# VHH binders against EKC/KEOPS complex subunit cgi121 (cgi121), part 9

Target 1, 174 residues: EKC/KEOPS complex subunit cgi121 (cgi121), of Schizosaccharomyces pombe (q9p7j3)
Amino acid sequence: MILPLFPETQVHVFVYENVSNCAAIHEQLISQNPIYDYAFLDAATILYKKQVYSAIIRALEDRRDEQMKTKTIHSEVILSLSPKTEISSAFRQFSMTKKSKNIVVVKIDSKLTEEEEFERLDKLVEGNRVEFSDEELQKLIDFKVLKKNYKLDPSTLENPLASILSSIALRGYS

## First folded at step 1 (VHH)

Design e36 (from e19 with K98R L100I R101H F103S S104G T105S S106P G107Y P108L R109T D110S Y111P; framework vhh_8emy_2)
Fold by ESMFold2-Fast, scan of step 1:
Structure e36 (fold): chain B 174 residues (1-174), chain A 122 residues (1-122)
Amino acid sequence: as target 1 above (174 residues)
Amino acid sequence: QVQLQESGGGLVQPGSSLRLSCAASGFTFDDYAMHWVRQAPGKGPEWVSSISWDSGSTNYATSVKGRFSISRDNPSKTLYLQMNSLRPEDSAVYYCARGIHYSGSPYLTSPRGQGTQVTVSS
């Protein structure tokens, strides 16, 4: 995907369910293995495609404006999902853990096509590829996690999209 | 300014144990993975062990696996390396290093401290 405000930036988003090697992937991320240069998110925290794209746009805006709080664009995506500007909290809330089973993977600045990135990721991730769609994400979400991460009241939990997007867009500015 | 201060090294006999400490300041300690790296005279740096920001994941070089244990105390901003069954080959200056917490960079960057000397000799 090409974003209207960032037409030179290639963005790919992948979804994997029933991943059996999250512990091994997490160890590679700790070791800072450059072949794992992606944002690995726990799918239990993602309800909408727009949620992911809003975080990507926010991270790209922060990079453009030299306002990144983290070292890499992919870690900035993870931070940008959080309603707070606390790095440790954002990673605790949204990043993949050793115990994750379903993941959302974001690649920014890819020089590869979407299919070439799939071929690369399929070698790293032991799970089933599914479509990046609201329908597939709805099957993987944990609503208790979502409510806690975005501090949703019962009245907003039935239709949380606007609240989530506002939390991402307005982080640190209001 | 990032500061890392190692301590706990010394001269010990083979088979002994030591616990190394690394006091961190100048950054949010619990946002970063932390590493132990060692360098023996005449050799390049060797990665020894890593721990995630939440202690949920630990990794060890094959040469130390089963003998060394990495841990951290986030409230006190301290990293530890428990070294058991020490061998002469473990003699080195030990450094703690700060990693990038999560998603990689094409290059590993690790500010490190001044180091603490471990000598294992009979």
Scores: ipSAE 0.000, ipTM 0.164, lowest interface PAE 12.3, mean pLDDT 82

Design e37 (framework vhh_8emy_2)
Fold by ESMFold2-Fast, scan of step 1:
Structure e37 (fold): chain B 174 residues (1-174), chain A 122 residues (1-122)
Amino acid sequence: as target 1 above (174 residues)
Amino acid sequence: QVQLQESGGGLVQPGSSLRLSCAASGFTFSNYDMHWVRQAPGKGPEWVSSITTGGGYTNYATSVKGRFSISRDNPSKTLYLQMNSLRPEDSAVYYCAKDRLYFGSWTPEDYRGQGTQVTVSS
């Protein structure tokens, strides 16, 4: 994918359902294994492709402006999904846990092609790869989690997209 | 061989101030985000505050925002939590936590030390 404001930045997003080894992946992240340098998100928290892209754009803006609050661009994507500037809260709300069943995986600045990243991730993730599309994401979302994370009220439930995107774009600035 | 040693807790009256310290060793302190986490009796761990590697960005739980201030001194490998206007609800064991996840994420029980008890009681 090519981002209008970051045309030189290579972005890949992968979706896996029915993942059986989330606990093992989580352990590799804790052990500082550089092979796992990706943003591993719980798919229960992601409703739209635009939600993920908005977080990526915000993270890239923060990197460009030397305002990153976390160690890596991938952790900055996780933070950027949160409507708050609270790092620990963002990771509790959006990152994959040992109990996750469906995940969204983001890779930025890969030196590998998309096909090479697919091959690599398919070896790391024990699950079924599905298309990164709004249709597939909407099968995996947990609306109770989404409502809690973005503090959605009845007025925004019918069309939460604008509220979610505004929360991501204006994180900490309004 | 990560070691974190908390200190500075005690028994104080409501409205008092305390400064907690965390002495770190066994890792390159300046390369890691640091966190304060607390746990009250019968409750799960609650995140209190975070500070990034260079000290440029800080975050606070809503319950402590405006009262607590996190800071770090990378040369001395020490993390601090300045606690002002203490309330009975702040009574807990306070733990220093190193961000262990390679990609900068936080785990509440990762390499926390022995903790330091803070009791706010009249």
Scores: ipSAE 0.000, ipTM 0.170, lowest interface PAE 11.1, mean pLDDT 82

Design e38 (from e37 with K98R D99G R100S L101W Y102L F103Y G104S S105T W106D T107R E109G D110S; framework vhh_8emy_2)
Fold by ESMFold2-Fast, scan of step 1:
Structure e38 (fold): chain B 174 residues (1-174), chain A 122 residues (1-122)
Amino acid sequence: as target 1 above (174 residues)
Amino acid sequence: QVQLQESGGGLVQPGSSLRLSCAASGFTFSNYDMHWVRQAPGKGPEWVSSITTGGGYTNYATSVKGRFSISRDNPSKTLYLQMNSLRPEDSAVYYCARGSWLYSTDRPGSYRGQGTQVTVSS
């Protein structure tokens, strides 16, 4: 996809459900294996496509402005989902874990086509690929996790989109 | 191939300082987050401190915060741990480890060296 503020940046987002090898993937992420240079998110934390795109845009803005707080654009995407600038808490809140079952995978600046990235990821991820859509994400979200991560009260939980997007955009100003 | 070699341990009195070093070889040191992990006799491994690839971010276990300082020198491929105000409870084998700090702040890195013994005695 093409982002209005970053038209030359290639962005691919993939969603996998019923992933059986999250523990193996997590060990590769800990070992910093370059083959796994993606943002691996727990789908339990993602409700909207716009949530992911907002985090991507924020990460790209921080890279453009030479204000990245992490080493890679992919880790910056994970950080950017958090309403706070605490890197460790952002990763605990949003990144995949050994216990994850459904994941969202983001690739930025790929030298491969989307189809080639699909082929590569399908070899790394033992799960069922589904469409990156609000409908599919809604099936995988954990509202208790979402509420905790964004500090939502019952009134905002009925329509959380604006609150989530504001939290991402205003990260670091509270 | 991949090798981490710790040094600088020893026997010291409470209140003393020690500087530990970890020499890395067989990989591109500047591409990896690095950690210090310790293990006391009869106990499991305890994470002590982490530093990111460029040294821009550091983190410490509550038990050592304010007393220990982690640093790295990428040109010489060396990781350091400056330990001040040492206590008997700090006695352990100290291991250098590599791996992503971002994905698990509570776990030691995926690859560890052979360790260096620190003994703080009265």
Scores: ipSAE 0.015, ipTM 0.362, lowest interface PAE 6.8, mean pLDDT 84

Design e39 (framework vhh_8emy_2)
Fold by ESMFold2-Fast, scan of step 1:
Structure e39 (fold): chain B 174 residues (1-174), chain A 121 residues (1-121)
Amino acid sequence: as target 1 above (174 residues)
Amino acid sequence: QVQLQESGGGLVQPGSSLRLSCAASGFTFSNYDMHWVRQAPGKGPEWVSSITTGGGYTNYATSVKGRFSISRDNPSKTLYLQMNSLRPEDSAVYYCAKEYRGSFLPSTDSRGQGTQVTVSS
């Protein structure tokens, strides 16, 4: 994908269900293995494609403005999903864990095509690829997790998109 | 309510050894992987080592492999870092953390206030 405000930035988003090796991936992320330089998100926290794109745009804006709070653009995406600028809390809320079953993987600044990244990730992730679509994401979401992460009440939970996007855009001020 | 308190730092000469300790309270220590992270003045945080809940698996940054050893004692809720063959570049504030995802210094609710290690000759 090409973002209008960042047309030279390559962005790829992948979704995997029934992942069996999340513990092994988590170890590689802690050790900062450069092969695993992606944003690995727990799919239980992601309801919409627009949610992921909004976080990517916010991270790219923070990089452009030299205001990143984390060391990599991928960790900045994870932070940007959170309504607060609390780094550890954001990672606890949105990052994949050893116990995750379904994941969303974001790659920014790839020199590879989408298909080449799929081939690479398929060797790292032991799970089933599914389409990055609202339909597929809605099969993997945990509404209790979503509600807690964005502090949604029952009326907002019925149509949460605008509230989620506002939380991402107004991170630190909402 | 999470509390992590590091100790054992100090000023030592190159080639010396130090053992850092981290006393944990306010959470079920045995349910969490534990980590050591360091930060030198003017530099970003650097992950040093991790240990799984039962101590069955450990991992180390390339810069400390073969010199440092991480261990834990779940009954006493204590994390340790044995540092051998210390080098000037090991000089940093060392933090223990219960939640580390890489690329950042853990928040204050997930790490201690740190213990300073200075290696000088």
Scores: ipSAE 0.012, ipTM 0.380, lowest interface PAE 8.4, mean pLDDT 85

Design e4 (framework vhh_8emy_2)
Fold by ESMFold2-Fast, scan of step 1:
Structure e4 (fold): chain B 174 residues (1-174), chain A 121 residues (1-121)
Amino acid sequence: as target 1 above (174 residues)
Amino acid sequence: QVQLQESGGGLVQPGSSLRLSCAASGFTFSSYWMHWVRQAPGKGPEWVSSISSGGSSTNYATSVKGRFSISRDNPSKTLYLQMNSLRPEDSAVYYCATDRGFLYSDTSQYRGQGTQVTVSS
């Protein structure tokens, strides 16, 4: 995918369900293994493609403006999903854990094609790849987690997209 | 093994200052962002401040902005938090953390035992 404001930046997003090796992946993330330089998100927290794209755009804006709060662009994507600028809270809310079952994986600045990244990830992730689409994401979301992470009230839950996107775009201002 | 050891806490009166230190070992300190996180009794962890690997960028929670200052000394592998104009609501155990140890790890070995700050009377 090519973003209009960042045309030189290659972005790939993959969705995996029924992942059996999340504990092993989590151990590699703790070890800072460079092979695992991706943003690994818990799919229970992601409802829309636009939610992921908004976080990516915010992270890229922060990198452009030299305002990143974390070490890597991938960590910055995880932070950017949170309505608050608190790093530990954002990771607790959105990153995959050893108990995760379904994950969303983001790669920014890939030197590989989408097909090559897929082949590489297929060797790291023991699960079933599904399409990155709102339909597939809606099958994996946990609405209780979503409501808590974005502080959605009952009226907003009926159509949460605008509220979620505003939270990401206005992170730190409200 | 990654180890973080905090020190410098104590019991002080409102309006006082304290400087916390964190000694790091077992990883390439100069390559990682460092953070201060605090936890008050009965509450979850609250992020306080962050500093980039080279020290050029710093961020603060709104509750401490203008009163606290984060810094680091890469040669000695030490992180600091200068706390001015302390308030009773700043009372907590203060922990230092890294992206490596705290953010992805559920083990306390990537945080030290913390240092207690009590602001009273």
Scores: ipSAE 0.016, ipTM 0.275, lowest interface PAE 6.5, mean pLDDT 83

Design e40 (framework vhh_8emy_2)
Fold by ESMFold2-Fast, scan of step 1:
Structure e40 (fold): chain B 174 residues (1-174), chain A 121 residues (1-121)
Amino acid sequence: as target 1 above (174 residues)
Amino acid sequence: QVQLQESGGGLVQPGSSLRLSCAASGFTFSNYDMHWVRQAPGKGPEWVSSITTGGGYTNYATSVKGRFSISRDNPSKTLYLQMNSLRPEDSAVYYCATGPRWFSSLTEQYRGQGTQVTVSS
């Protein structure tokens, strides 16, 4: 995918369902294994492709403007999904946990092709790869989690896209 | 067991400087990236600064860039934060954290007790 504001930035997004080794992946993330330098998101929190891309764009803007609040571009993506700028809260809300079953994985500035990243991730993730599409994401979302993370009321839940995108873009101004 | 003990906080006037220290024990300090995180009353934790294992790379939150400087002394197992041109908005409890994933971990736990910085007239 081409990001209009960052056309030279390589972005790959992968979706895995029925992942059985989330606890092991989580331990590798805490241990800072560079092989696991990706944004590992809980798919229960992601409803749309545009939600992920909006967070990526915001993270890239923060990097460009020297306003990153976290150490890596991948952790900045996780923070950027949150409507608030509280780091620990954002990671608790959106990052995969030891108990996660479905995950969305983001890679920015890859030195590998998409196919090579798939080969690499398929060795790390014990689950079924599915298409990164709104249709597949909507099978994995938890609307209760989404409502809490974005503070959505019942009317907004019927068509939450605009509200979610505004929350990501505005962060701290709501 | 990881032990982090912050010190150096206090009550200062705007424009003043403070130097925070973090004494580390219970782990191989030189093998871990170190971070400063702060939390103001009524707000969530905010990452302030990070330094790599050898001190070769540092990073700062935009709000403190140019005013704060992070450093470490691996032989003495101590992390420092030099805070210059302090502003009322810098008032917070400052925490020392271990590892590059600590401030971005899925838990909200800090290893140290924190040191209170209050900037007021």
Scores: ipSAE 0.000, ipTM 0.148, lowest interface PAE 14.8, mean pLDDT 81

Design e41 (framework vhh_8emy_2)
Fold by ESMFold2-Fast, scan of step 1:
Structure e41 (fold): chain B 174 residues (1-174), chain A 121 residues (1-121)
Amino acid sequence: as target 1 above (174 residues)
Amino acid sequence: QVQLQESGGGLVQPGSSLRLSCAASGFTFSNYDMHWVRQAPGKGPEWVSSITTGGGYTNYATSVKGRFSISRDNPSKTLYLQMNSLRPEDSAVYYCARDSGWYLPSTRDYRGQGTQVTVSS
């Protein structure tokens, strides 16, 4: 979905597999270390690039309309992945935990170039970078987690994209 | 010792204005997002407004949007709520609340003693 009046916003998305330091990263997030101001998502919850972009677009729309429910644009991205408006549930469902193994990292409004963000994140995350692509995401997804988070039945599980995107876009309206 | 002290409440007529203040002490005020929360008799707490650490972003409940304005002064460690066009349904005890931290969603970990606002004809 293209919004012609959307101001120019820098968006970077990174994917890491086999991350060994999720507990350390989680501790830095709780301690409010500004170096870790990113949306850290559990890759077990993400099936498509469009799923991440839809959540980003929703978060940016909420910021534009002065309707953010959370403190930062990055926490708003995490909330926006959830089909419901319950903040604590969204974080439990989608954010990285101490036990996570594969993560998706989103940065919005970076003052750094994409290359500089790669260099910075590679120092913070002890894992292997992979391409942000549907192919790579499909290797990291947990379909049991996805089904539970979006309440998918067997009829939608074969092609869940439309259902997931609708859930993100219509959060709180239906 | 975390402490929040609200003031500025009172009894006013519909259509009046009030400015609430919250003086913070015992923590680094500039590190926390702040909230105003109200509770009317017989009802649960209702979130009213939020402001980020630097004051760059503010949010309001639909019921008060356009009438209330939240602001902060980090050097003096004070939070404000300017309330205009007050209505009887705005009658409540108003609480200043500290957010739980920057990463966690808008979860409040501390609340002050409150200041009573009564709007009646």
Scores: ipSAE 0.014, ipTM 0.202, lowest interface PAE 7.6, mean pLDDT 82

Design e42 (framework vhh_8emy_2)
Fold by ESMFold2-Fast, scan of step 1:
Structure e42 (fold): chain B 174 residues (1-174), chain A 121 residues (1-121)
Amino acid sequence: as target 1 above (174 residues)
Amino acid sequence: QVQLQESGGGLVQPGSSLRLSCAASGFTFSNYDMHWVRQAPGKGPEWVSSITTGGGYTNYATSVKGRFSISRDNPSKTLYLQMNSLRPEDSAVYYCAKGEYWYTSDSRPYRGQGTQVTVSS
């Protein structure tokens, strides 16, 4: 996908369910293997496409303004999902773990097509690809995790979109 | 094996500045993100600031943003916190903490003995 405000930045987002090799992927991420230069998110933390896009846009804005807080654009996406500015907390809240079962994978700055990235990721991820859609994400979300990460009260859980987007936009002010 | 030693605290008046230092040993300092955490008497620990391995990226708690500046000197294995425009609510024991690489579950596994900062008139 090409974002209107960042036309030279190619963005791809993929969703995998029933992933069996999360522990192996996590080991590669800890070792900082460049083959795994993607943002690997736990799908239990993502409810909406707009949540992911908002984090991507914020990360790209931080890169444009030379205000990135992390080493890579992909780690900046993970940080940007968090309502706090603490890097380690953001990774604990949103990044995949060895126990993750469903994941969302973001690639920024790829010149490859979506199909070519699928071929690459299919070699890294042992799981089933599903559509990046609100419908599919809603099947994978853990509302207890979502509530904790964004500090939602019970009344906002029925319609959390505005609260989540506000938290992403206001990170560093809450 | 991992050792962190904080210094530079003291008793100062509101509006004053202090520079805290943390001397690190027992690990490859330049390979880890570093953090400052504070704890006031009777309260839980509060994260204050973080800095990445090369010093190029920093984060701050909203309560200190614009007043505090974190920095590091990798050759001397030292972490710094420059604290300006100090307020009574900044009074706490300040600890430095070793970070971890990407995706690790424990962001602050080691803390030093701390250095006491007291802001009062």
Scores: ipSAE 0.006, ipTM 0.176, lowest interface PAE 9.5, mean pLDDT 82

Design e43 (framework vhh_8emy_2)
Fold by ESMFold2-Fast, scan of step 1:
Structure e43 (fold): chain B 174 residues (1-174), chain A 121 residues (1-121)
Amino acid sequence: as target 1 above (174 residues)
Amino acid sequence: QVQLQESGGGLVQPGSSLRLSCAASGFTFSNYDMHWVRQAPGKGPEWVSSITTGGGYTNYATSVKGRFSISRDNPSKTLYLQMNSLRPEDSAVYYCARSDYYEWGTSPDLRGQGTQVTVSS
């Protein structure tokens, strides 16, 4: 995919359901295995494609402006999904856990084509690939998790997109 | 049992040096980034320093940069903090910490019981 504000930046987003090896992937991330240099998100926290794209754009803006708070661009994507600027809270809220079942995987600045990344991820992730679409994401979301992460009230839950995007754009400061 | 055990604290005068040690057991020490966190009475925890699994990258809080040095010995499963030019404001309980997250931060999934450092004349 191509981002209008970052046309030279290569971005790939993948969705997997029924993943059986999240604990093994989590151990590889803790050990800093470079083969796992991706943003691994819990799909229970992602409702829209635009939610992911907004976090990616925010992370790229922070990198451009030399204001990244995390060690890698992929960690910055995870932070950028959170309405708060606290790194550990963002990871607890949005990052995959040992008990995750469905995941969203983001790759920025890949040296590989999308197909080559699929082949690579298929060796790392024991699950079923599905299309990165609002329809598929809405099958995997946990609305209780979404409500808690973005502090949504009942009036916002029926059309949460604008609230979520504003939270991502304005995180840490009012 | 999974455990972190700190040692090396004590009562010293300003300008002195101390080396803290943290012995890890019950897990694969070389697979985790390690951190030092301190907490002074009546204050919240303050991140001090971090080191990556192989020791190739280190980071320090601005308040200690240039005075403290973090290191690790993976074969002996030990983390170290060399503290030079100690100041009264460095007085705190120092905790060795491991994180469940692969990113740097102050969110440890495992902490030791701490070792008291008191810098006073």
Scores: ipSAE 0.016, ipTM 0.291, lowest interface PAE 6.9, mean pLDDT 84

Design e44 (framework vhh_8emy_2)
Fold by ESMFold2-Fast, scan of step 1:
Structure e44 (fold): chain B 174 residues (1-174), chain A 121 residues (1-121)
Amino acid sequence: as target 1 above (174 residues)
Amino acid sequence: QVQLQESGGGLVQPGSSLRLSCAASGFTFSNYDMHWVRQAPGKGPEWVSSITTGGGYTNYATSVKGRFSISRDNPSKTLYLQMNSLRPEDSAVYYCAKDTSWYSEGYPTSRGQGTQVTVSS
C-alpha cells in the first residue's frame, strides 16, 4: 500500500492470531537480526486500522523532518503509537513480548509485493493470518490494556478513536 | 530504579580468557531474562548472549558461539559471561541488560555503565 502523503513509501500491515513462537521472534528482535526488520506490535493494544496508519504517518513525518527519536523507522512506529515520547514506556506498552498471542506486523520501505512479504513472514511467524480490518482487530484487542495505554475514562470510551488519534498526532507536543 | 554494574574487563592477549560479572539491583532479578550486549568504538551495539529466568535456556551470537558461556546466580543477583579464546574483534565495551523492548539500535536501554574488554598483542 501507498500512502497519499508518502507516495514513495510502500507500507504493508499483517495480523496474526494464535502465534506460538513469540519468544523466538523476540530473541531475533533483541539480536537485531535484519530478517526481522519489522515493527512487531501486540494486537492487544490495537483497536483500529486508523490507529496503525496514524502511527505510521507520524513516524514517516518524523523521518522526513529528521526528527526520529529511534534508530529505525519500525521502532519509530512503535514510539509513535504512544501518547508520550518516553521510548521505554512506548515499547513496553505496544511492542510484542514473549508472552504475546496475537500480533500486528508493520513493514515500511518494502521492496517486495504484499504477496511476497506474506510468504516471507509465514516462515517467521507460527500463527494464523487474518485480515487487517477493524472487525478482526476488535476480536484481538484487550480493552483494559487500551484504556491504560491511552488513559481513557468512561466518557472517552464511547468514541475512543478520536482520543487515540489525537494522542498519536500530539505525541511530544503535549 | 534498575541498576546494573558490570566488572571483569581488561586488557588481554589473543587466545586469553576473561569472566565478566554484572551485579543487579532495583528489580527482582530472578523474574527477568538477561542479556549481554557489546559495542566497539564507531560501531552499533551487538547482541552477544541471552539467558532465561531460570537459566534453562541460553542463546549466543554466531560470532561467539562455542567460545562464550552465559550463566546466572539468582540468589546473589549476578549475571556472568565466561569468554574463552578471545580475538581482537571481541574488543568492545560489554554491557549487561535486563530484558526489555531495547531491540531498537537507538533505544536508550536499561543497561549498566559497561566494562571495557581490549584484546591486543
Scores: ipSAE 0.006, ipTM 0.132, lowest interface PAE 11.0, mean pLDDT 82

Design e45 (framework vhh_8emy_2)
Fold by ESMFold2-Fast, scan of step 1:
Structure e45 (fold): chain B 174 residues (1-174), chain A 121 residues (1-121)
Amino acid sequence: as target 1 above (174 residues)
Amino acid sequence: QVQLQESGGGLVQPGSSLRLSCAASGFTFSNYDMHWVRQAPGKGPEWVSSITTGGGYTNYATSVKGRFSISRDNPSKTLYLQMNSLRPEDSAVYYCATEYGWDSLYTSQYRGQGTQVTVSS
């Protein structure tokens, strides 16, 4: 995809359901295997495409402004999903874990085409690829997790999009 | 603040043994699986071994299976790696890692210094 504010930046987002090897992927992430240089998110935490895009935009803004708090742009995406600035908390809230079943994978600055990234990720992820769409994401979301992560009350939960996007954009001010 | 401090590395000859230690603080050690990861000069990081919260299950990379043994002592919040029959290919900086401190491998503020193991022939 092309981001209007970052047109030179290559961004790809992939969704996998029924992933059986999350523990193996997690071990590769902690070992910093460069083949796994992606943002691996737990799909239980993602409700909208715009939620992911907002986190990507915030991470790219922080990189542009030399204000990244993490070592990689992909880790910065994970941090940027959180309404708080605590790195460890953001990873526990949004990053895939060994027990994750459905994941959202983000690649920034890919030197590969989207099709080449699909081929690569299909070898790393033992699951079923689905479309990156609001419809598919809404099948995988855990509203209890979403409510907890963004501190949503019942009135906000009726239409959470604006609250979520505001939390991401205003991270550190709220 | 999550803190992991590795120790026990050194310069040894092929066939020697070393025991690495990792002292953990800033989190509930007994609630998390622990891992050893190594990085050789000019190479990417490589997962070495894992141990579950209670020590009931362990796993090893094929390159070290049968030679290395991972263990933990939850009361002292310490992780160990017993390395036997060391080979030149085992030369690397060794790091301990946890699910709780997973992000520490991506941030300099929480990363341990590692412990250097050099196997020279």
Scores: ipSAE 0.000, ipTM 0.162, lowest interface PAE 11.6, mean pLDDT 81

Design e46 (framework vhh_8emy_2)
Fold by ESMFold2-Fast, scan of step 1:
Structure e46 (fold): chain B 174 residues (1-174), chain A 121 residues (1-121)
Amino acid sequence: as target 1 above (174 residues)
Amino acid sequence: QVQLQESGGGLVQPGSSLRLSCAASGFTFSNYDMHWVRQAPGKGPEWVSSITTGGGYTNYATSVKGRFSISRDNPSKTLYLQMNSLRPEDSAVYYCARKSYYGTRSPEDYRGQGTQVTVSS
């Protein structure tokens, strides 16, 4: 996908369900293996495509403005999903863990085509790839996790999109 | 770019106290959990203590629990380790470290140059 405000930046988003090797992937992320330079998100935390896009846009804006709080653009995407500018909290809330079952994977600044990234990721992730769509994401979300991460009350939980996007866009004003 | 500078080590007798300091620069200190790690001659590194971004949560290795206290001052970008009731086995180079985002008991990212603590006899 091409983002209108960042037309030279290549962005790819992949969704995997029933992943069996999350513990192995997590160990590679801890060791900072450059082959695993992606944002690996727990799909239990993602409800909408717009949620992921908003975090990507925020991370790219922070990079453009030389205001990144983390070492890589991919870690900045994970931070940008959080309503707070607290790195450890954001990773606890949104990043994949050894116990994750379904994941969303973001690649920014790929030197490869989308199909080449598919080939590469399919070798790293032992799971079933599904379409990056609101319909597929809504099968994988955990509403208890979503409510906790964005501090949604019963009224906002009925229509959480605006609250989630506002939390991502307004991060840094609290 | 990331810089961590430890100070406060020295030669002390068993039962003494020392306070170690770590001055951080080159990153937003208040956004990171911080660690103290030590390494004795001929041994591998040992995690000593951790503190969360706001100081609300602390954790300690079993060997130092009850004797050491970790704290931070975000406005001055400084991490501290108050060491009480020092023992000969506490002798080591002490390193200030920034924790990996994915979490571990051992720091994986950045360490300072270290400060030597020697507890005699």
Scores: ipSAE 0.007, ipTM 0.256, lowest interface PAE 9.1, mean pLDDT 83

